# Ledger of designs, part 19: VHH binders against Proteasome assembly chaperone 1 (psmG1)

Target 1, 272 residues: Proteasome assembly chaperone 1 (psmG1), of Dictyostelium discoideum (Social amoeba) (q54wb6)
Amino acid sequence: MFGFEIQPVRSRNWEIEEEEDQEVVSVEIPKPSISFVNDNYKLEFNNNNDTPFNIIVSTNGSPSIFVKGCFESNQFDEIADISYSDIKPLKTTNTNTVLNNKCTVYRHKIEKSMIFITVQYDLPSERCFGFTELVLNTFKNVSQVLVLDKILNTHYLSQNYTHPIPPFTRAIFNSLFKNDYSLTPLESSNIIENLSASFLTICQVKYIPACSILNLYESHLNIESVQSFTPIVKSIYPQLFNNSSLKQEDITSQFKLMINALNKRNDKGMYM
Key: E = the ipSAE of ESMFold2; O = the ipSAE of OpenDDE; V2 = 0.75 times the mean of E and O plus 0.25 times the DockQ between their complexes.

## First folded at step 8 (VHH)

Design m03 (from f03 with S50V N52R; framework vhh_7nfr_2; at its last look DockQ between E and O 0.44; V2 from the best seeds 0.00; counts 0 for: pae O 10.4 > 2, framework grips)
Fold by ESMFold2, look of step 8:
Structure m03 (fold): chain B 272 residues (1-272), chain A 119 residues (1-119)
Amino acid sequence: as target 1 above (272 residues)
Amino acid sequence: QVQLQESGGGLVQPGGSLRLSCAASGFTFSSYWMSWVRQAPGEGREWVSVIRSGGGSTYYADSVKGRFTIARDNVKNTLYLLMDSLKSDDTAVYYCARYIKSGFPLDYWGQGTQVTVSS
């Protein structure tokens, strides 16, 4: 260009040139913390043990509604909460407990190798790796991770441009997880940047089998989307379903209650 | 054939700095997320950092945050790890790894480059 003088490119800066400018002021990504309900749990889970755990992580929305409604709460010990200083818990009534904005860690009383983590707040993509690190550094002897997750139907990319009718599920899993359960893999055109992504990555690094079950749903959550997790989780962990005293109508009522609360909040969010 | 070749490792004093490079070939580098993973002697693998395909989003393990910087040059097809304030527990073989296009899991790994931090 006429009248343009190219400044000398420093060799060190030339080798490490990003497409975008380096940020002058860094904004630190908030760090999660875990708070055990008592010191005995903290000692048990922070120490190295030979007892392997299976972890089920359920993300906000239909995955956590499934876990909270499908399993009897008296079958679990609440053992910890995972929190962020900038995410405030919400007081809830008996009609909207799914909206508590908390992440609670449960241990199954009978199947003591089973840990459930119900993430009832939304995590932006930049926090997902830090969250996953906290979990896997806390529960060091992990034999398998199952992530129950979701993707909005309008974001789903099929290879043939024919939209399947929701509810349906897809799976993505690392090479250590054996698909003996007839799971349908997620098509490679889809980009996953949530907790599924961070758990699959860190689990692969740590040699932990991991699978994410992605429920594809419409923006207004229906009960069939929540129910779609049942046969899959039952096939992977049948032992979780052998001792339930809950009647199907009670489970269905709990799903409807939580779904209505979530859908009502989403409607209000458009006006807030 | 996908190839990832790490370089830039070596012996450094505590508090020192290193820059690791990973030359990528055999695929469209700019379309893939990339990670650094390390393994200390006699230890399991530890995820270190990840960078998205466009370079705008980066994430770090807590053990290296504030000291390490992941970067990529999509023109030169090269991934970098800038390591500052090195500590003895950073001693490890560092691997460059590629994600599949859907973003997960990791499917190709380099041979690794040794970093040794010792007095």
Scores: ipSAE 0.211, ipTM 0.657, lowest interface PAE 5.9, mean pLDDT 79
Fold by OpenDDE, look of step 8:
Structure m03 (fold): chain B 272 residues (1-272), chain A 119 residues (1-119)
Amino acid sequence: as target 1 above (272 residues)
Amino acid sequence: QVQLQESGGGLVQPGGSLRLSCAASGFTFSSYWMSWVRQAPGEGREWVSVIRSGGGSTYYADSVKGRFTIARDNVKNTLYLLMDSLKSDDTAVYYCARYIKSGFPLDYWGQGTQVTVSS
């Protein structure tokens, strides 16, 4: 009597690899804070609910260099800083110049509704929403947001895109933004990240027109990348350029200063 | 057709809890970031929370951080919002919204569910 040992079909206990609940360590993301240069500005923005603001946000690298170049013309007032407790500004020992760890808020001296925000530090994606919210809540009445950003060539090229034909900028905007400026849409929107993504998203929810202008060849910091923003910003906000004070030479000068600073630190990637 | 349907809203006392659900259909739910937004009476819409497609990363507005939890079930095509320690200021219509990878606008919204926090 050959006892057929019914080998227990090892029920492959598909050990549902309990996806280890990666304890989403809710890494407490530090909250950004805005500090006004004086109490008068604080009071003004707290009480001024009726004035619509146009906000231009620039990321680090060529976008911020562009905006800083505009400031060299003395057309803007510094009104505030946005900071994080865990991000300290890096200053040069000789000039006390902040290199890549500062976010400064400017207001145009004549066009008081125009706000510029230069974000010189790299802001991780997880912090971008908080940043955006802070900005939009601070100015309360925002008519439009423009984000000056950049696309790394490596990312753009990796998607089998041919070298972009001029203009060297592309735009992505939310449904509320009217493209009356013949902006060239970004061919692949999936590469948008961080501040551009956060502003476009949150502005959509808040019913604020928003557009991101992205420089397509920010593989290396070059003057062409910086200059590429001029015609676009001029098209959207001609009032910024009507005052003879915005000179292309100022942008160039700012570029040179930044390049020199990078060279001194032997960190060519600091502003990228 | 993309459809989002919110549920789970209601009247709750301060300090209470609610669980909102959003049933998604008409698209590959698991491929999209999802968001909760809310609109209080007389106020504009504000984002509340965002969750990435894989469920690993979540973002919260400062006003709800530590109290609200966004989650998703990609098998059930459902988005959740767990709301604890509710405050009167949380009173709003809550909307489920799809986050577009390609442009990061929120392109589709549900009809919303009313949350009222009142003693």
Scores: ipSAE 0.006, ipTM 0.289, lowest interface PAE 10.4, mean pLDDT 79
ESMFold2 (binder alone), look of step 8: mean pLDDT 83; pTM 0.847

Design m04 (from f03 with I100T; framework vhh_7nfr_2; at its last look DockQ between E and O 0.02; V2 from the best seeds 0.00; counts 0 for: pae O 6.8 > 2, framework grips, placed apart)
Fold by OpenDDE, look of step 8:
Structure m04 (fold): chain B 272 residues (1-272), chain A 119 residues (1-119)
Amino acid sequence: as target 1 above (272 residues)
Amino acid sequence: QVQLQESGGGLVQPGGSLRLSCAASGFTFSSYWMSWVRQAPGEGREWVSSINSGGGSTYYADSVKGRFTIARDNVKNTLYLLMDSLKSDDTAVYYCARYTKSGFPLDYWGQGTQVTVSS
């Protein structure tokens, strides 16, 4: 009985195309870090503060110019910086002034519960959650978050929205925020991105009232956009204006400084 | 195409436990925050839980805190909701939802899975 050795059909070496394990180089998103200007601040915020904090976060451009204008009155203490290892601050060669890629944390000198955070660089969307978590974890007890932000008018144009009539501000807020300030809601929440989106999201899940105030700005930085925040912030936090000589002149001065800086760099987009 | 598919729902007695799963496809699952949202009959949608992209941070509604656990397996592209000590009030359709890369709002939803807690 000649056992027909069924010659194993040479399994076509399916060249297992070694799917090059595309090493999904899980590009680890760099985590932000906060650095306090001194150890006393670090200790203060590491301790369970019974006092709830109000946090105002400003994005780059007109929002940050607004906040910086408030600082010209010497009403705030610089308490910390938030940085990323892969984001280097841009400094002017002559004055060592950081123009962008800087995030500074301030505390009001009188209203100690008021924290201001100026974000002078654009954060990629994927980094926004990490940023928000760092902020909220640092201050631990947060009563409310206000994000000062901006939307390009082109965003509205693309959605067949008519150009809004003044005021050129819109608001979006989570379910915990009480709109007692007659803020005009943003027509579409879908256009909210980056820091505004991240803060609204995380604040919602942490049961923190949060609101984003968005100015509508043109392709160029203008003083009206910067000034648009004044009445809103004043309505929400009148104590900031009662105790502080927040002068419109200071905001204007800051605006001029920034515009001049932009002109020198021939980079019109640096602060937008 | 982004797809979310919930499973694991069913009928359970009060005090019982269920494990919901959400299979994600069509996107880099590990890069997104995820959420569970539920809707009871005649009620609006209620947020239940959220988890960050890496799974290191979890958030819960007060109504489920201590009873529910959100988790994720980024290798399996799966979101989980462990539900313990279930109550009648937990009866709802449970949806898996994705946050945008920057956060709010939730941009994609599953079809939902029914959870019924009844004696």
Scores: ipSAE 0.081, ipTM 0.501, lowest interface PAE 2.6, mean pLDDT 81
Fold by ESMFold2, look of step 8:
Structure m04 (fold): chain B 272 residues (1-272), chain A 119 residues (1-119)
Amino acid sequence: as target 1 above (272 residues)
Amino acid sequence: QVQLQESGGGLVQPGGSLRLSCAASGFTFSSYWMSWVRQAPGEGREWVSSINSGGGSTYYADSVKGRFTIARDNVKNTLYLLMDSLKSDDTAVYYCARYTKSGFPLDYWGQGTQVTVSS
């Protein structure tokens, strides 16, 4: 893979556990489905377009909190949902938009080349390829993919044994993505097993520029974790911020509300 | 425990054909994307081709597109690389490699099989 290091052969404990599971039962990996809100969108995205799309994917937690709190909902059309038959949606409220178990696809009303995918369910590593395949087979003429993602600080390896105090960000990007934004690359000692890995892999083999922004955080989310995405996304896509009536106070309040909801669920018996 | 064993390499005339095979064991082969990577003497490893877990999507480096075909048999746990219209630039050791469940890096490699294209 261009832009990725090729690793020597290694043995991993989780692979041994998977083979033991197969001895008992052969398990098919669940496949996602996409459902467009109307047939006009389905036809539009299946046709060849002269103008390529840019896709921003936000994973569950602080990345999707950032997207949902930072941008006015009236700037977007909801165009599709991506679902799994074994993941049941939950009803959302104005008080709690983060615990919905949904993946919603949005299109910016003015910047119509901008597609947002807010993945608000957790994807285990074995589902990440199938999810990414669905996205990139559905949206065929893609100019660039930006993944907003996260990694727990305890999984982060620094080559110099020092790092900023979380939250901070690192980037992984393929060779097609031009780092004109002063992004700090993730140190090569780090291995990721998340949706970012799948998007970077498939984008590389499809010759699509791709970048993942990984927020490094402690197990208990704070507002700085969410806010860390703002300067990066503003640098890459400044047009997303130019026509907003949202006050910073309102954005901050929405972030806090969504963070509190997620932290409350985690405190009740779920740990990262 | 993961084992990948390549075979089918050899000496071939320019314009000739070869079929490489990779026997996989020690993991659920049908759950993983697979790749072929090659390495010419004194050079770094070069990505050649990738195939998704079901075999329905295939991807090729520009240097081999239209000449090489990647395929898999999930019943026999075997990965293939069908190589046509071989050029001297294709001379390399060819490795079968596995992605992690979510993608890069390639976490297991075979021993490689030598392909030599010369007149």
Scores: ipSAE 0.530, ipTM 0.832, lowest interface PAE 2.0, mean pLDDT 82
ESMFold2 (binder alone), look of step 8: mean pLDDT 88; pTM 0.892
ESMFold2, look of step 10: ipSAE 0.399; ipTM 0.790
ESMFold2 (binder alone), look of step 10: mean pLDDT 88; pTM 0.893
OpenDDE, look of step 10: ipSAE 0.029; ipTM 0.333

Design m05 (framework vhh_8h63_2; at its last look DockQ between E and O 0.01; V2 from the best seeds 0.00; counts 0 for: pae E 10.0 > 2, grease 24.7 > 24.2, SAP .807 > .668, placed apart)
Fold by OpenDDE, look of step 8:
Structure m05 (fold): chain B 272 residues (1-272), chain A 118 residues (1-118)
Amino acid sequence: as target 1 above (272 residues)
Amino acid sequence: ELQLVESGGGLVQAGGSLTVSCAASGFTFSSYWMGWSRQAPGKERELVAGIYSGGSTYYADTVKGRFTISRDNAKNTLYLQMNSLKPEDTAMYYCARYIKSGFPLDYWGQGTQVTVSG
């Protein structure tokens, strides 16, 4: 199955330009910055032009919880964070732990070519392209990008409801991505937004295979949504699951912890 | 207890050479990325040179071709050979370790002063 030719994401910015009278104060969109946890990582990635990277980007909610579950298996190293100067993180009173707007970059300890990026906040659409560029420029040589995402539009109705029970996943991929994994394509590409749209579009231009895996139904944070990514990611990157240390139990455990924390703190920004 | 102890600093004339050393203890030295940073008065601390556990090296552009970082894992010692020293190289030189577990922490020694006259 040949990937969808992703039409350039019409930045909503063009709608603002048509209103004649508003002094388009070209508000410069703040650029994201990446901060490595130490110079070892910084130097490694700055000098590494030859090693290709596989990047998995997860959006907030169930996608990021999935990745966090993987992290709890001690399979990953935290290597960097991505931040914006105008976005201040919320911290706990007792620790310097960020409670919101956290974007963390992980690298698999064994499969060092595997990079995971968790975006645990709703990144505004106008910042998504800048985010994508930063990621792709940082790792320089990217072999493939997966975006784990969700469709938040409550009005989305799949034409083919073959799955008896939600959540179900769909995929959208650029023309360079080979669907050797029997992924079910999304019916329409026009509903894709934000990080999925930006990565697919920019990757197309940069000749990088890219695919977005989306949960079609996520009315609330549930374990089924989180678990829905496991079979798909396993099929694409089986090497991530060859180690007995990466267990579904860890993903489930992480989910429970996060839900519990959410309930206690009543801070949805931490996880969604 | 983790310790990094720098030595070898001193006064040297421009164009001269100096070798600073760092004695490491309290951890598995061979497993860590080690580096030299320096801080001149009124300036920010900057990375000068680094060496991976596997022996690969990094140098700042300001010292490339003049400085050589090396390590002796058997002796748990880090070295920085500085040649063709310039007044601009005057700084406190620190030995640094990067931890791999959890949030990587940087550990620094007390530093050794290098002063280049001329």
Scores: ipSAE 0.014, ipTM 0.288, lowest interface PAE 8.6, mean pLDDT 79
Fold by ESMFold2, look of step 8:
Structure m05 (fold): chain B 272 residues (1-272), chain A 118 residues (1-118)
Amino acid sequence: as target 1 above (272 residues)
Amino acid sequence: ELQLVESGGGLVQAGGSLTVSCAASGFTFSSYWMGWSRQAPGKERELVAGIYSGGSTYYADTVKGRFTISRDNAKNTLYLQMNSLKPEDTAMYYCARYIKSGFPLDYWGQGTQVTVSG
């Protein structure tokens, strides 16, 4: 019954999704909440802090696989969880934690100014501002935000109708972020309304430098799309790579395990 | 040249209503994410309301249900309708242009003062 003798391909370019036909009743947008692991973290981040934080936000898929596989689990303290009442966590094994449907906040044990937020559920665009507001109101004194994100190749619009073969990366950054890293800007033909957009906007209002790295990929996730974040993050935050004891083959093995779990879930049509 | 010009501010009694507007020129207004921010004396600037190029809106919790942002792309004008005004809404209100994909830009107008008495 999975597309047996059916060719469900959209061959007509005129087929238009009518979003405005659904605009009938105003419904309150669900709000996120944050739960700290212990009161020491809650007290530390609810008070103004003289030590500036750098926040790396990774969205579901290759961005969060990169974060979870590139850094040893013993390099992180789990400090909080960001949840919605209508998004249920999933039980996972140690080989498929990427499928847990949770948003976990980590603090780096050595680079204590580094906060990682792995968003392993998908957020519709209308929730993105509320999520971003919660984060930036919780973690006061933020010096910079980096968003690791993705865009599906079929939704990407290039200038001159050409582009490198996926996977590759593009960047969007606000005027406060200095691009000393040779990042390639996302072409102006593209429109985003995701977590990258909400972080860039609110950071600009709050005078926080912000950058989003968007990985362009095929629907079947490959290891190159995950690995593409490494040189960029190393260029921006080299200190994260100075104390790692992980060998490249160990990192590659972790990426492959998480990629296989995600691709297997997608083949089965799993909901989140 | 690029311009954002706010107008419509003034003195209003608590519980009253006021509309501020922003005339935009020098760029393709309909393509940008636009918004209103405000700054009270001695306070940090805050995002009050935003409107995507696709028409979806955002509101800060402090104004939700009382303020309405809208845009008229034919007139290149952004609006903020403020109802049930409170003394804490007293601030300079700024029209802002936000990020378009691929070429992040930012620009603020000179602001229009809203003062709520009572």
Scores: ipSAE 0.005, ipTM 0.413, lowest interface PAE 10.0, mean pLDDT 77
ESMFold2 (binder alone), look of step 8: mean pLDDT 81; pTM 0.820

Design m06 (from f03 with L106F; framework vhh_7nfr_2; at its last look DockQ between E and O 0.54; V2 from the best seeds 0.00; counts 0 for: pae O 14.7 > 2, framework grips)
Fold by OpenDDE, look of step 8:
Structure m06 (fold): chain B 272 residues (1-272), chain A 119 residues (1-119)
Amino acid sequence: as target 1 above (272 residues)
Amino acid sequence: QVQLQESGGGLVQPGGSLRLSCAASGFTFSSYWMSWVRQAPGEGREWVSSINSGGGSTYYADSVKGRFTIARDNVKNTLYLLMDSLKSDDTAVYYCARYIKSGFPFDYWGQGTQVTVSS
């Protein structure tokens, strides 16, 4: 009598793979802070709820070089810095100049509704929302946001983008922005990241028109990349260029300064 | 058709907790970033929180940081917002929104759910 040992069907204890509670490690995102150069500015922006502001935000590299070039004409007042506790400014030993770790807020001297923000450091994606919120909450009444940004060549190459025919800029804007300026839309929106993405997103929610202008030449820091913003910004905000003081020469000068600084540091990526 | 439907809102006392849900349909939920946005009476809409497609990264507005938790279940196509330590200032209509990190943000919105914090 061959006793069929009923091999206990190993109940596949579906070990409920304890879904390792992927501890959604809530990565604490460091909070940005804005520091005004004086208390008068702080008071002004806290109380000035009625004046609409136009905000131009420039990212690292060619966008910030462009904006800085505008400042060389002495048309802007430095009004504040935006900083992170965990991001320390790097300064040169000789000139005490911040290299790539500074975000500065400027206001146009004549057109006081115009605010420029130069972000010289690389802001990771996880910090972009906080940054955007800080900016929009600081100025309270924002009529429009323009983000000057760049597209890395690596992104274009990976997507089989043919070298764009001029203009060397592309635009992406939210539904509230009116493209009255014949801006060339970005062919693929999937490459938009970080500050551009965050501003467009939050501005959409806040019902603020927003547009990102992306330079397509950021593989190498070159003068054409910097200059590409001039016609666009002039079209959108002609009042910024009405003053004889904004000279293309200033932009060029700023570019040269930055290139020289990069060469000295042997770090070509410092401003990219 | 893309659809987002919020639920879970209600009246809560200060210090109380609520859990909001957003049911998503009509798209590959797991491929998209999702966000919560709120609008208080007489105020504009403000961003509250975002979560990446995989759920591994979460982002919060300063006003809700430490109190709110965003989460998602990609199997159930559901977005969540756990709201703890509620304040009167949290009173708003809360909207679920689809957000793409790269591209045009917030292309779809729900109808919203009312959250009222009142003593």
Scores: ipSAE 0.000, ipTM 0.228, lowest interface PAE 14.7, mean pLDDT 79
Fold by ESMFold2, look of step 8:
Formats: C-alpha cells, structure tokens, sequence
Structure m06 (fold): chain B 272 residues (1-272), chain A 119 residues (1-119)
C-alpha cells in the first residue's frame, strides 16, 4: 500500500465502538463422549464417595509413554474410553501401544481412588476445554488433578538465555495446590494453550488442586524426557510405586519400545 | 491496584437477555486472558467462558454454548458477557477473573454481579 503512512500519534482505533456484537458466527467444535466398559462403573462414579478421586491425565507422546511403561497394565482396570467422532482408533494387537489413537480411562485395582486418563491422540487447543469439562463432570468428587504434559524445546522461553539440557521439567499449578515437592515453576514468559491450561482453569474454578508437569522435548524423542516424570510422580503419589514388582530394566525396555515406535513413525513423515 | 468491577446483573424472566460488563483498571488489560465464572446459591463455582488477549479465541462451557457470547473492548478496558435465552439454571453470581498469563491460572477476581432468572 504505497503513498500513505499513518501517524501513530493519532489512531483511528479510538473511533471503534461496540457495534453489533450480538452476531454469532456459527462454529461447531467437536465434543467428546465417554463410554464405560459396563454400567456398574458408570453408576459407581455417579454416586457420592467419602474419599475423593485423584486423577492423573497424560497427554500424547512422552507423558503417555511414561504412564504405560512405568506401571504394569495388570494393576489397572480399563473402565472407559473417551472418544471424538472424527478421531478414528487404530486397531493393534497390543493394547498398551501409544500409537492406538485412543483415550483410555483406567482405575488402579489397589489404590481405588486413583484414576489414570491416557490421552493418546492430539487435542487442538479449541477442544481442550470440552475435554476437560467431560472429565470433571464425569468424576464429580475429585481431590486433585495431575496433568503430565509437554512443551517442544524450540518453543520454550527461559529467563536467562541459557540452553536447557534434558531431562528438564517445569510445573504450573493453581493456588489450591500445595507445592510440598519443590517443583520448579514454568517461567511466566511462556504461553500455554493446551490441555494443561484447560485443566488448570476449570480446576481452579471448581476448587480442585491441580498441577501440570511439563517436560521439554525434541521432535525426536529421547528416553531421558520420558524418565523425567518418574521422580516427580513418585514424590507426589508414592503409593503408586509401593506395589510395583517391575524391575527398572523392564521399565526402561518398555520406554524404549514405545519411543522407537513413535520415532519411526515420525521419521516416515506421515500418520495414516 | 488491580481492580475488576462487574455490573449489568438483574432480574429477568426466562428467555430474556442481559449484558454483563467488567471494568478493568490497574493493569494492561489487552495483555491478559479473561474469564467469566458463576456460582449459584449453595453450589460450587462453574466456569462459563474465557477469551484470549486479542479476542480472537473464545471458549464456552457446554451449558451456555450458543446462548452466551464473551467479548472484550481493549480500548475501553472492558470485558463483556452477552447472555441470551436465559434459563432458571443461569441464576448465579457472575465474576470476571484475570489469568496470570495466557492459560495460567487466575490471580484476580471481581466482586461479582447477581443474575436472577425467575418467573
């Protein structure tokens, strides 16, 4: 646009008033649904419980690899699936694969107040609030939410120009969550618009303590990024580790299998 | 120093409309995400709607989608909630809240404005 320069001292944006704000653009955002394995689980979670539930949500990638590899699947009942009509599950011969494109809800068999939600599909920012609402309306009596999430290394903004070296984690928590665990807060220069943000928002509104643990990772995932969750989750929920018979070598092998599968898919440049 | 003042509440019949306003001062309003939250008598708080700093992204609870519109005027430092097709279930005190940063949890709340929907 040649020939004119607008002077910054006088701006026409002062003339903008609220006119016709009532026109609504019809934009439909897909909504999730939850499907319980049987009606007994549905009835149980609708009933009042003297002991509230603790929920761990793990997002796609390193957070869900951690959950699936760190704990034995036989310690959990698969109780529900959370799905979107436009996200198609991938059929596998192994229900523990992180490539199945599913969101599965598990209940710990011994620590029955513990609910795990492994989100093994990507959620765009516009779907995160709807997902969070479904979870927190389904489990009405919740004492605490822990979100295991990630941020790309190239998107991380530090305060001191230093390049962080993995394993490297940060935490965001609401004012209700007591940081008795010496978690390092995420620097406020960072912007998050993901599932961590929606859980922290709605949990704060619902008076639920909530914390999100974010690891930094490269696009080619390394094992140290997955392992970075272990000491933090053990510090917050040590009871989850007292009943495990898994050897560390077995856990490491499971992590490597899932990491290799994810990295091989990414190296091919396509999914589906 | 940070101040959030809600207004525009009142008594309306079912099917009616209201516009809530939240006047913001003591901070750079255009740099912050904002939210509406409500609380019915004897009940817990309920998230209603959020809007990003520039107003380009809006988020709504399922209970209000299609009926409520969140908006902001970054020149007048004012947040709005336009409420249509009001139901008895919408009866609550409505609060505006400021995020610490984009997506970070809230650090400031207003005093609230009462909305009552009844025959």
Amino acid sequence: as target 1 above (272 residues)
Amino acid sequence: QVQLQESGGGLVQPGGSLRLSCAASGFTFSSYWMSWVRQAPGEGREWVSSINSGGGSTYYADSVKGRFTIARDNVKNTLYLLMDSLKSDDTAVYYCARYIKSGFPFDYWGQGTQVTVSS
Scores: ipSAE 0.410, ipTM 0.783, lowest interface PAE 3.0, mean pLDDT 80
ESMFold2 (binder alone), look of step 8: mean pLDDT 86; pTM 0.864

